# Designs tried in a protein design chat: miniprotein binders against CRAL-TRIO domain-containing protein C365.01. Part 21

Target 1, 355 residues: CRAL-TRIO domain-containing protein C365.01, of Schizosaccharomyces pombe (q9uuc2)
Amino acid sequence: MADIPADRKKIVQEGWSRLFSDIEQPSYIQKFPSQESLYVSFFEQCAFDDFDLTLLRFLKARKFVVTDSSDMLANAIVWRQQANLRSIMVRGENGLNQNFVKASMYFIWGQDKKGRAIVFLNLHNFIPPKNTKDMEELKALILYAMENARLFLDSEQNAAKGVLGLVDLTYFSRKNIDLDFARVFAETFQNYYPEILGQALIVGSGFRMALFEGVWSIGKYFLDPEVRSKVTFCKPAQVSGYVDSKYIPLSMHGQFDETKLYERAPPETAGIGKPENYEELDKEYVDAAKEFIRLTREWIYAAGKPQEAEIEEKRKAFKYECKKLWRKGVALRPPNIYQRLGLIDANGHVDWSKA

## First folded at step 8 (miniprotein)

Design q1
Fold by ESMFold2-Fast, scan of step 8:
Structure q1 (fold): chain B 355 residues (1-355), chain A 120 residues (1-120)
Amino acid sequence: as target 1 above (355 residues)
Amino acid sequence: SEELKEEIDKLREEVEKLKEEAKKLGVSPETIKELIRKLFELLWKLYKILKETGDPELLKEIIALMRLISALLEELYALRLGDPEAIEYLAELIKFLAELTGDPELAEKIRELAERLEEL
């Protein structure tokens, strides 16, 4: 598990102190159906990679201003419940609009030369929503995609580097443009999934690149300046500087046969998990969340004191147990496409040898 | 705000300049690309103003600017600069912005222009 950088320890402690104060306020608690559901949402938001790395992503996104960072994280915890993320993930791919799924608007495959998982965005397959129902169903697909992308941020693999987004403009056209959707996507991504993106490559040439540059002239202002700074425009020939041809799709003249992603349908048995299994998991998540808060407060109090090292080691070991517990939740989900292809195991661990 | 009115006047001058540039353009993909890029930058400034406006006098100025941009699109359409997709995208952007003004006449005019571009 990754350790907190020594020069960031104090601000991480300040961040947790502020967040704990906020989530214990009656005004905050009342936003949840129960206090237990608050702890479940907190655990699901923060334990996926590492609690401290999660907080650091929010701190970095707000330039290490503790109050802004902690408020952002508190809002993300509330948002998870309001967006029905648990329901989306429990129902899995079979719970989504299959027309949108079959369009293959995105997929995750391979690693770039810096060891970041690659998220391929096939904008030419984007289907603009025709009405409010389509918009909500498209949002559900995007949230499902974002939650699965978090599996590739496991601290044991390369959590600190984020992902590489790769946008292929080869067949991009005006039919794939929807500024309202672009704004909703940008707002959701930057508010609730900060510092997940390491870099984005916009790959194209000629007229298709010019068309996207026009969209980008407006769309870039939906994004925070720090997010915009991660975007690099390049020609197809320059992609080999970032990604080995083994991981480039056949449609982009690489070696990866992406048609294999289109052939694997979810099994008929893939569906909502048994309610009793989630009730037990939720109880364990609540207990773990409370214990993490208790240990973290003890750690903060021990700063500079003789017992600090002992408490720090105990807290580190507990964070590791929380990671294992969080993955029990992954195992209860219907298998996603990457699990069905063998790239990810039942508990959400990525095996890069199979890419 | 006097500053917003000055910004709108500046945008109007930039649109008039783009109309003159469009009339001088021949068959050049690079020139068309640059024109599209400049127009989208102007459209972003307009979008930012539109979403914050509630001043009736300022709204009239914005609507006048939108009509000027619509005229520019008709110039580009008449020139048939070899890229119906780019022109149609510009028309869709203007349509979206026109609807934000709450002006049904402008929105209808832009819709009709977009439909004509689709035929092309």
Scores: ipSAE 0.005, ipTM 0.260, lowest interface PAE 10.1, mean pLDDT 79

Design q10 (from q1 with A64L L68A A71L)
Fold by ESMFold2-Fast, scan of step 8:
Structure q10 (fold): chain B 355 residues (1-355), chain A 120 residues (1-120)
Amino acid sequence: as target 1 above (355 residues)
Amino acid sequence: SEELKEEIDKLREEVEKLKEEAKKLGVSPETIKELIRKLFELLWKLYKILKETGDPELLKEIILLMRAISLLLEELYALRLGDPEAIEYLAELIKFLAELTGDPELAEKIRELAERLEEL
């Protein structure tokens, strides 16, 4: 199989065996409104990319300890339901607090020299919320952002894995500091979105960089050592070693006009998506999840047997059909900003020629 | 403001209690581990108070508490008590908080402490 490294085949099979055991436990099933909703959550978690590559992200995050890795994935599937991710994505940008959207705390544009999508973090636009309601609404925006970032993680199409995070410190100040929020964000990112960060660039100089280094001296302890190793501090002039000027914002003396993102507004007639529009698709997601589990069990059983190659081919073909099916769900969502700007099509495919 | 004064008074009492616990002869590694955990909690509470107050008198009290905690941390370090990584983390947290107070003397003294702990 070309979908996974040959030396990782056995541990991937062990990972799936453990996960299937975990999700069939009565105590696990009881965490969902129905068994159907469990399969929908499983499908939404895994089908955006190759199923096996998705599992490998969790395996890498737990140092290839099968039990820890599979339990982590099982917890992520439950968390998607508990965090109401489906509701957030169904409603789209129009369902979010528009004051937070208009603050433009982040955007995704372009790719670095290794082919990774770039997530620009405008920390100077982050003002810590003072009450529980505003904090929950900010969390919804962040989850919406993370889910949309998954559209840029199609490993089979782009060859690169993960994203490049880029933090511009030019306007960073003390009013943007919230270590409690940083801790919660780090925990969420590490537990539910493993291995999506390829590298993080902290770009700045002088006092602003010194201020952030102070924050980082504390904040780094919220991160696993593996995640910390991905953080690089650099001066503005050094950014060209990582990213072509074509994709660097005008505010950082590059060529990308990021102001078109800051003027975003929800489409006047787009409306808000409705859960009822997903009823037919959810049945297809359930059927696909069950078939993937069945094929994967047959694949595991066929290991070393004459029928192994035939079952591997069938399973690979089915995984591609699952990606197509997942894309139908993207098409039902209200168009995100990247779709409105033409970088992503209605089905969630990225066209880098538009960047 | 009155509520913040009460919180600061409670933190002062907790610092004094930790100092007494650290002075006991034959203190166990388990007791030192708990002491370090409580110091982390105290510094985190100070961070939250610093975010809420612009009162110069409360800031002065916070600076005094941070100095007291720094002295306790120096004592633990001098006695070679506790996990070096945990003590380094506490020193870095104190350094960050010192910079947030805007007091240059405190910031300088904490920076010196953090540098000495990094040599380990």
Scores: ipSAE 0.013, ipTM 0.300, lowest interface PAE 8.8, mean pLDDT 81

Design q11 (from q10 with L90A L97A K109L)
Fold by ESMFold2-Fast, scan of step 8:
Structure q11 (fold): chain B 355 residues (1-355), chain A 120 residues (1-120)
Amino acid sequence: as target 1 above (355 residues)
Amino acid sequence: SEELKEEIDKLREEVEKLKEEAKKLGVSPETIKELIRKLFELLWKLYKILKETGDPELLKEIILLMRAISLLLEELYALRLGDPEAIEYAAELIKFAAELTGDPELAELIRELAERLEEL
């Protein structure tokens, strides 16, 4: 597992101490169907990557103010349960509104020059929600997309931190503008998925770029200053400075044939997802979460003591086992489009040679 | 579009009044907060017109006015900080916002916008 930066060890320990205190409060526990479901949600939030790196993302998002950071993480853990993320992921692409899926509002493919996975946002395909039901179904698609994007954030497999968002304005028009949706998207992204964005490129020129900039005059205030600082406006010709033409879509005069994604948009019927398998896995998730908390408290107590190195080694080994256990959950999901195309294996590992 | 042009002209006049208020010496934090609120209301009104207009020239005027308001908002946010550097920066933004086409990037955007809209 990746080691905590030496200058961040103390604040990481303070962060965990505060979080453990918060999640043991009766008022917090009451937000879950059971204490076991709280531990499952905690494990699913943190174990996809290194636990400490996950906490560091929340710490960085709140400028290393421990109380704010831990509250943010505690809120994300309960939100995961309330938003029914497990249900969305278990049902897979087949459980989503197929009109939204087929619109191809986004896809993930290739790496930028810094090794970050690229998330292409096709705003011209955006379908503004017409009512509350549309909004809820569009939210489900977004959550499904964000959860799958987490598979590309594995720090052990990829050197790069975060993703590169690429917004293509080539066919953008007024009919694709919805500031209410933009606000909801921004709030969800910032509150529950901190530090997953490395950089965002807004790609366009002339009229369409001018139109977007007009809307951005309002939309930018939905974003935290740190998120705004990651946004770069550029012209189509400048994209080659960030992304090899191999990964630029044909629609943007690159070499990547994105129609291959559209042809495989209808999901295959998957026979994966026996409830019994998830019940057994959840017991392992609960046990692992409890053991991580115990080892982490022991690690904090051992600071400056003779047994510190021994405890750190045991904790590091256990974090590795937790990540392997988390990936068993990925294997139980219906294959996503990237798994069907061979870019991601059954356990969620990315193979960049396939892109 | 004649009615929309008249509405845009009225909004532009309101922006000019707010810019003059912001230039006054000793502007209080309470006044700055009120100016920010009013500018955001104007920005929102322009956004509503932007969604409805099919007139290329009006779209150009709306975008320019929205950018001018955005610059003035940055200036007012800087003033709220009470920092000497922020005050100097804010004063520069007020001067900049007074000339809608003073920004080289904005001037280039205007040229590109005119070219694209002519092709519609």
Scores: ipSAE 0.014, ipTM 0.459, lowest interface PAE 6.3, mean pLDDT 79

Design q12 (from q1 with K19L L68M E75A K109A)
Fold by ESMFold2-Fast, scan of step 8:
Structure q12 (fold): chain B 355 residues (1-355), chain A 120 residues (1-120)
Amino acid sequence: as target 1 above (355 residues)
Amino acid sequence: SEELKEEIDKLREEVEKLLEEAKKLGVSPETIKELIRKLFELLWKLYKILKETGDPELLKEIIALMRMISALLEALYALRLGDPEAIEYLAELIKFLAELTGDPELAEAIRELAERLEEL
């Protein structure tokens, strides 16, 4: 597992200490259906990557103010349960509104020149729903997409560089604009998925770029300054400075035919996972979460003491076991499109040679 | 005919220049009015060549250009810049082209553009 930067060790310890205090409060616990569901949500939030690197994402998002950072993470853990993310992921793609799935609003394929996974956003395929039911179903698709994007994040491999978002404006028009939806999306992204975005390219020219720039003059205020600083506007011809032409879509004069991605994807046929398997997994997640908390408290207590190095090694080994356990949970889900295409294996490991 | 093609190429270049300027300086009513005016001029010149040659590729370009004009008017609306003069010019052009169309595909394109303007 990756080592915590030496100059950040103390603040990481302070962050965990604060978070553990917060999650043990009766007022916090009351927000969950059960004590077990709290530990499951905690584990699912943090174990997909190194626990400490996950906390560091929240620390960076709040400029290393421990109280703000830990409260943000505590809120994300609650939000996962309230948004019912487990249910969305267990039901898989077939559990989503198929009209929204077929619209192809996004896809993930290839790496940029810095080794970041590329998330392509086709805004022209986004037609804002006007009723509550359809809006909630669209939000479910977006949450499903964001959870699957986490499989492309490995802060050990990418040194916490995140993903490259690429927004294609080739067919963007007024009908794709909904500032209220943009605000809600921005709030969700910033509050619950901090430091996942490494950079965002807004790609276009002419009147479509002018239209987007007008919307951006208002929409930029929905974004935290840290997120806003990651946004770059560029012309299609300039994308080759960031991404090899083999991953640039044909619509932007590259070599990547995105229609072949959808043509090659087998349908999802696995069905919903067995309840018994998830009950067993949840027990393992609860036990692992409790052991991580115990080891982390022991590590904090050992700071500056002779046993510190020994405890750090045990904790590092256990974090690795937790990541393996989290990936066992991925294998129980219906396979997503990237697993069905062979880009991601059954346990959620990315094989970039397939892209 | 050859002189008309040279004028069309010049207009395409001027449209591209104005789009680049709008991107650099932001969208202004003056720039959009000039864009719409040049796009209407380009549309009319292309339609004249279509009538002479019957080239189906020109019909596709005319339809694309009409869609671009519609998108620019939608952009004006979205940015709250307002340009009643541009909308009036487009409406007059639609009337004029409807009298000349005779072509079912061009008539359909004009009808679609008119409906989009009504939805603004």
Scores: ipSAE 0.000, ipTM 0.153, lowest interface PAE 15.5, mean pLDDT 78

Design q13 (from q2 with Y89E L93F F96Y L100A)
Fold by ESMFold2-Fast, scan of step 8:
Structure q13 (fold): chain B 355 residues (1-355), chain A 120 residues (1-120)
Amino acid sequence: as target 1 above (355 residues)
Amino acid sequence: SEELKEEIDKLREEVEKLKEEAKKLGVSPETIKELIRKLFELLWKLYKILKETGDPELLKEIIALMRLISALLEELYALRLGDPEAIEEAAEFIKYAAEATGDPELAEKIRELAERLEEL
């Protein structure tokens, strides 16, 4: 597991101290079906990466203001339960609206020149839903996508800190525009998935770029200034400065053809995860969450004391065990398309040699 | 279309005049909030038309006008930018514009934009 930057140790300790106090309050616990479900949600939010690096993403998003950052993380833990993320992931791709899946609104493949996973966004395949049922089903697809994207954010495998979003405007039109939808999801990503975006390339030219820029005159106000600073508008020819030709879309005269990947992907046949397996996993998640909290409190108390180094070593080893346990949970899910293509193994490890 | 273009041209002239006056006199907060209100109302009105129009030439004109209004809004904020109090005041003027609209849906969207600007 990664080490906390020396200049960030105290603020990380302050962040955890506040969060632990808040999540143990009766008023917070009441937001969950049980105290056990609170600890499960906490574990699922934080254990996918190093716990401290996860907290640092929230700290950075709130300019290292401890109270704001810890409240943001506490809210994210509650939101996971309210958004029903566990149910979405347990049901897998086959549990989603297959018309939305087949529309190919996004795909994750390859790395940019900085080692960031590339998220291809095909806006021309996005048609805003006209009723509440379709809207909720599209939200489920997006949340499924975000949760699987977390597998590419693993700091031990992908040191680059975040993803590269590539927005292809080649076929973009007014039928793909919905500012209310854009606002809701900008807020969702900023509130619950902070610091996942390293950079976004909006790629196009001519009228289609002008159309996007017109809408952007309003849409830019939905984004925090720091998120806006990560957005770069460029022409197709400039993409080679960021991405090797192997991963530049065919629409931009590159070599990347995602349709060949869909043709190669085996169908998902594993089916829904067994309830008893998740019941056993949840007990392990609860125990691990409680032990992490205990060790972290001991670590905070030991600051400047003779036992500090020993406790830091114990805590680091336990964080590693927590990540292994989180990956056990990944292995219980129906395989996503990246796992079926061999880019990600059964335990959620990315093999970039397959891309 | 022509009426909207004429209204926008008039507001553009008002912004340019206000910018010149700001060099000599203190500008009225009431004048600034009225211009911000009118520009945001036009911006959202253009967006609604953009969503519904089937005319490619009208669509191009709407896009150009939206970009122009965006630039005018930036100029109005620039008149007071560099002062944290002025940024908060600009956000309050946008809230005023939201409250002054006769369209509850439009008022709510402008209010949401005001909240985003307060985060600056």
Scores: ipSAE 0.330, ipTM 0.626, lowest interface PAE 2.6, mean pLDDT 82

Design q14 (from q8 with Y89E L90A L93M F96W)
Fold by ESMFold2-Fast, scan of step 8:
Structure q14 (fold): chain B 355 residues (1-355), chain A 120 residues (1-120)
Amino acid sequence: as target 1 above (355 residues)
Amino acid sequence: SEELKEEIDKLAEEVEKLAEEAKKLGVSPETIKELIRKLFELLWKLYKILKETGDPELLKEIIALMRLISALLEELYALRLGDPEAIEEAAEMIKWLAELTGDPELAELIRELAELLEEL
């Protein structure tokens, strides 16, 4: 596992101390159906990419202000429960509205020249929701997409910090504009998925770029300054400076055709998951969460004491086991399209040689 | 609300200044893009007030601005690029705005917009 940077150790310890205090309050616990469900939500939020690196993402998002960062993480853990994320992920792609899935609003494939996974955003396929049912079903698709994007944030395997968003404006039109939805989406992304975006390329020219620039002049006010700083506007010809031609979309005269990938692994091949398959795993997640909290408290208490090195090594080993355990949960999900295509194995590990 | 009104007034002044510069210097793609950006900023400020107050007169202003933006995009790209898709999309947007207003004053606003485009 990666070691915590020496200059960040104290702040990480303060972050955990504050968070553990907050999640043990009766007012916090009562927001969950059970204390066990709190631990499950905590584990699913934090174990995907080393607990400390996950906390560091929240710390960085709040400029290393411990109270703000810990509150943000505590809120994310509660939000996972309230947004019904477990149910969405258990049911898998076949549990979503198939019309929205087949519209191909997004796809993840390949790496940019800095080694970041590329998330293609096909805004021309976005149709604003016309009613509350459409809105909730579209939200479920987006949350499913965000949760699967976390599989590409494995710092140990990929060494990449964040993804490259590539927004293709070639077919973008007024029909794809919904500023209220954009605001809600931006708020959800910023509050609950901090520091997953490394950079976003808005790619287009002429009329369609001018139209998007107009939308952006409004939409940027709902984005944190740090998120805004990650956005780069460029022409199709400039994309080759960021992405190899094999991953540049056909619409920009590259070689990438995602439709052929969907043909090889259509949604109906995924099946649907069953909640009962997770009963044993949930008990393991609860036990692991409790042990992590115990070891972390011992680690904090041991700071500057003779037993510090021993506790730190034991905690490091346990974090590694937690990441493996989290990956077992991925294997119980119905296979997502990237698993069906062989880019991701059953346990959620990315094989970049397949892209 | 009062602070927001002050910001709206400043943006309106900037839009008027850019429109006058566009007329004076001739219509350039860069100047038109700046004008469109400022018009969208004004549109958003009005939209925020509309959501808070529910004022139907602000809805008319918002729709008029969207119509102006659409017409400027049509003039910029159809004249320069000869792109039939851009022309068709601009025309559809104007029709869509007309449907949203339900406003009998729509014909008069279209006439005023056409006069502005003839001056650019």
Scores: ipSAE 0.000, ipTM 0.228, lowest interface PAE 13.0, mean pLDDT 77

Design q15 (from q1 with R67M L68E E74S E92D L100R)
Fold by ESMFold2-Fast, scan of step 8:
Order: sequence, then structure tokens, then C-alpha cells
Structure q15 (fold): chain B 355 residues (1-355), chain A 120 residues (1-120)
Amino acid sequence: as target 1 above (355 residues)
Amino acid sequence: SEELKEEIDKLREEVEKLKEEAKKLGVSPETIKELIRKLFELLWKLYKILKETGDPELLKEIIALMMEISALLSELYALRLGDPEAIEYLADLIKFLAERTGDPELAEKIRELAERLEEL
């Protein structure tokens, strides 16, 4: 597991102390169907990579103001339950609107020169829905995409803090513009998935770039300044400074052909898992969440004491076991397209040699 | 169309008027707040025309004008960024734009974002 930066240890301890206090409040607990569902949501939010790195993402997003950061994380834990993320993930790709899936609005493949997973955003395939039902189904696809993107943030394998977004404007047109959708996406991304984006490349030239810049002139005001600072506008010829030709889209004279990956991908045929499997998993998640909280409190108490190093090592080992347990939940999901292509194994581990 | 070109020309004239008013920036927070609201109203009107027009030349004019308005807004916000009132102006702007969405659920999410900004 990744080590907490030495200069961040104290604030991480303060963050956990505040969050644990918050989740023990009756006013917080009542926002969940049960106390067990609170612990399940907490575990699913934090255990995917490393508990402390997850908290650090929220701390950084709120400029290391402990109260704001912990409240943000507490809100994200509640939001996971209210947005029915478990239901979306358990139903898998076959549970989504297949017209939206087939439109290929995004794809994750390969690494940039800094080792960050590349998220290709095909805005030209986005046709904004006009009715409420279709909009909610598109939101479900986006949430499904964000949850799967978390699999590519594995700090043990990638060492990178986040992903590289690559927005291909080659075929972008005015029919792909929806500022209302952009606002909803920005709100969700910033509040519930902080610090996932390492950098975003907006790639284009000529009129299509000018068109996007017009939209960006409004949309940028709804982005956190730190998120905005990660956006780089560039021409197709400049992409080679960030990404090897193997992963530059064909539209920009590179070698990456997403269509070949869709043609090769087997259909998802495993179907939804049995409910009893998730009941057993939830019990394990609850027990692990409680043990993490107990061990973290012991770690905080041990600060400056002779047993500190021993407790830190035990806690680090337990975080590793929690990550393995979290991935057991991934294995119960219907396989996503990256698992079906062999880039990700059944437990959600990325094999970059396959890309 | 000639009708759309005439509408764009009127919006351009309004932008030039607001640029001149902005040059008098200094001691009136209310004037700055009014300028920001008017500039976003113009951006919203241009965005609506952008969605409707099929004329490449008009589209270029709209984009250029939107970019000019965006530059002026950035300048106005930058001048107020170190001011507690600047956070209130930004929150007001977000709430103003929420009123323009026409979607009650989307407007509510934008208001929640504005409330979080105000708490900073």
C-alpha cells in the first residue's frame, strides 16, 4: 500500500477523527436505511485504492481544511447510497440504455508518458437527450463509467495520482453541446470524485476548436479553479508530447483505433449475481469498516508513543487486506468491457502489458 | 438569416456598451454586480442562437463575441477575487444561471453548488 506523505500524517489523523465523529451522530446515521448500510457505503467509497489516499483527495479538494474535507467525504458516502451506485454496478453494462452504450461516448485504454490511464472522450458521440427519462439513463451510464474509472487509479500498479482525459474534437459539432448537462457533470465530478483527473487535453484545431472554446467560455465558471488549471488546449501535432503514437487516435494520425477494441470485445453474458452473494459481502464490508475505524483510532492514540511504528505497520497491512476484500466485490459484478478485453482481471486489477 | 445577423449585431452593440461601463470600474460594487449579470444574460442569449444557427459565418461571429464576453467576465472576477464580496457575486451568478436552466432538478443541484461555495 502507498505510504502517507510524512508532512500529511497529522492532518490525515485529524480528518479521520472528524469523520468518525460525524458518522456516529444520530442525524447522520438516519440518512441511511441501516447502520450496516452506512458502513458498507463507507467501505465502498474508501477501500478501492487506499483509505488514506482517498481522504487525501478530499483534503486537497478543500485546501486541507479538515472540517470542510471531512464533511465533503461524509456527503459522498451518503450520496453513494442515494444515487443507488450498488444497483448500477450490480446490474452492469446490460442494465444500461444500450443505445447510449453503443454510442461510444468514452473509452479507457493505455497509459500516457507519466503512467496515467487515458480516458478518451468522444464528444461527437454525445447527443443530449431532451426528456427526463433519457437524461436519467445517461446519468446512470456516467456513474457506471466513473466507478469503473476508479479501477484504473490503483496506486500499487500505476503510481500516478489520476487519469489523463483526452477530448477528441475532430468530429465535434454544435449538436453535441449541452451546457446544462455539463453543469450536472461538473457538480457530480467535483463533489463526489475529487482529484481523479490528473490532466485533461482538449485536442483540436480550426473551427471545431473555436466552437468548443465558445462553450468553454461559459462552462469553465462552474469548475473549481484547481480542476480548471488541469485543462490544456492543444493541436493534434502536440499530443505526441503527452502520449505515444500507439495511443494517439487515428483522427490525429496516430495508431489508436477504438473500433477494433469494440469489435474484439465479447458480449457480457454472465448476468447479474445472486443476492445472497452480496449479503455475505456486505457483512464482510461492515466488519472490515469497523476494524479499520478501531485500528485508525488506535493509530491516532499511539502518536508519539513507543508502539506507534508497530501500530502503523499493522494498519498498513490491514488496509491491504481491505483493498483485496473490496476487489472481491468487483469480482461479483458482471464483467465490464475492460475485463472482457483482458485489460482488467476478474478482481479489477489492471494488466498494462495488455494495452 | 438577416434576422439572426441583426440580432447578433444588437448583442455586439450591448457588449461594447458594457465594456465601456467596465472601464469605469473602481468604487461601485453594485455596478460590477450588474455588469456581471448583464454579461451572463448576453452569453445565455448568444448560446441560444448558437444552438439554432446553421450559418458558419454567423457561428464564427457568435463564438468570437462569447469569447470577448468571457474575457471581460474573467477580468471582473479577477479584480474581486481577494474580496469577500467576490464569493457572493460568484454564488449569485450560479443562482442566476440556475434560473435559466428550465429544469427544476438541475437548478437545485446548481444551488447546492452555490451554497458550498458560500460556506468557503
Scores: ipSAE 0.013, ipTM 0.446, lowest interface PAE 7.8, mean pLDDT 82

Design q16 (from q2 with A86E Y89L L93E F96L E99Y)
Fold by ESMFold2-Fast, scan of step 8:
Structure q16 (fold): chain B 355 residues (1-355), chain A 120 residues (1-120)
Amino acid sequence: as target 1 above (355 residues)
Amino acid sequence: SEELKEEIDKLREEVEKLKEEAKKLGVSPETIKELIRKLFELLWKLYKILKETGDPELLKEIIALMRLISALLEELYALRLGDPEEIELAAEEIKLAAYLTGDPELAEKIRELAERLEEL
């Protein structure tokens, strides 16, 4: 659901007020190539699900301390520009290092028993980067993965607000360990993708589980306590308590044929996307971002006044139009593997009947 | 605290000294064995402090130390066993021992590795 909880209305208003103040500072604007690119980054960060739900994820991550939460969101908006997220998503899967894509370090498929999309993490396919180029290319793959995972967080399609991470340790070994990379990933995940993880299952037994527990005894200190509390260690036989066998991979004695996801070669016709295809959409994103800010300021000002209900209704309707507009950006991207397999439509809407 | 910082600095200095010694290391199995033994002692001391403090910089040093031990063990086994497969196995067993504490399976692996080293 795209509804603001009634008891959170005031703090959401305070959060937006602070954020708008921050992003309109000359020092902040100067971090972007143009004021238009700032509004595009803001729109891409916030409109995928719901502006207020996006802000609420940052508020929850900072214990509802408005200044910390709004600064965190402002930092995420500028980070999108600095990390070249737009370029990565525009170019699509064919723009990534194909050796890393073919390694099949992760895939997203199916739902757990709570209705959360499942992200399977194949750590045994992770080879630590050996140089700066490999590091940057692997980061691009991971950011591409994180951005596509956001498509599975659409509150209109399921009541669960996060994903289930599932780590299979069956083939995990010391060669898959890079604690510097793990720290950078943990920092990126916590700072820029707050509250997307509902639960993480670390699945293994014996020697391989013991090895991971040793790594975890150190690596857990990279994670915020809230993130750490979501991690559950379990044996392979216990997975059926969380996930129906229909969605458990064949390699884990379930019914899901994951090999269709391991053959990730993009269609020849998909090509690499071009930034110029987005020029008209970017103008619409800028206009929508400005209108959202204007309506939100009107909403804050209308608190306790006769026009409050009318402004709230208009703002809610506009947020819905912004979600639709954001989805046009997904349709312009080269199709990802989930779109090619029919799980996600051209506009990024998940059809769970296809899983 | 100041006392803990001094202890950490002293351990860091000892690690750097052993890294420099390793860089000069020739093909003597006895010298390599003694160096590996000393590096493991430092690894366990640093790991204990890491568990108490959660310092990310100590974690980086522990990982670098584990990689050094692994490289030295591979060199030792190449000289003694003459079997590349055994070198890889021994390296993995040592790296696992370095990560695990309080595990009966770890104790058994260390015992097996010690027996194999004594037979060389």
Scores: ipSAE 0.000, ipTM 0.160, lowest interface PAE 17.2, mean pLDDT 78

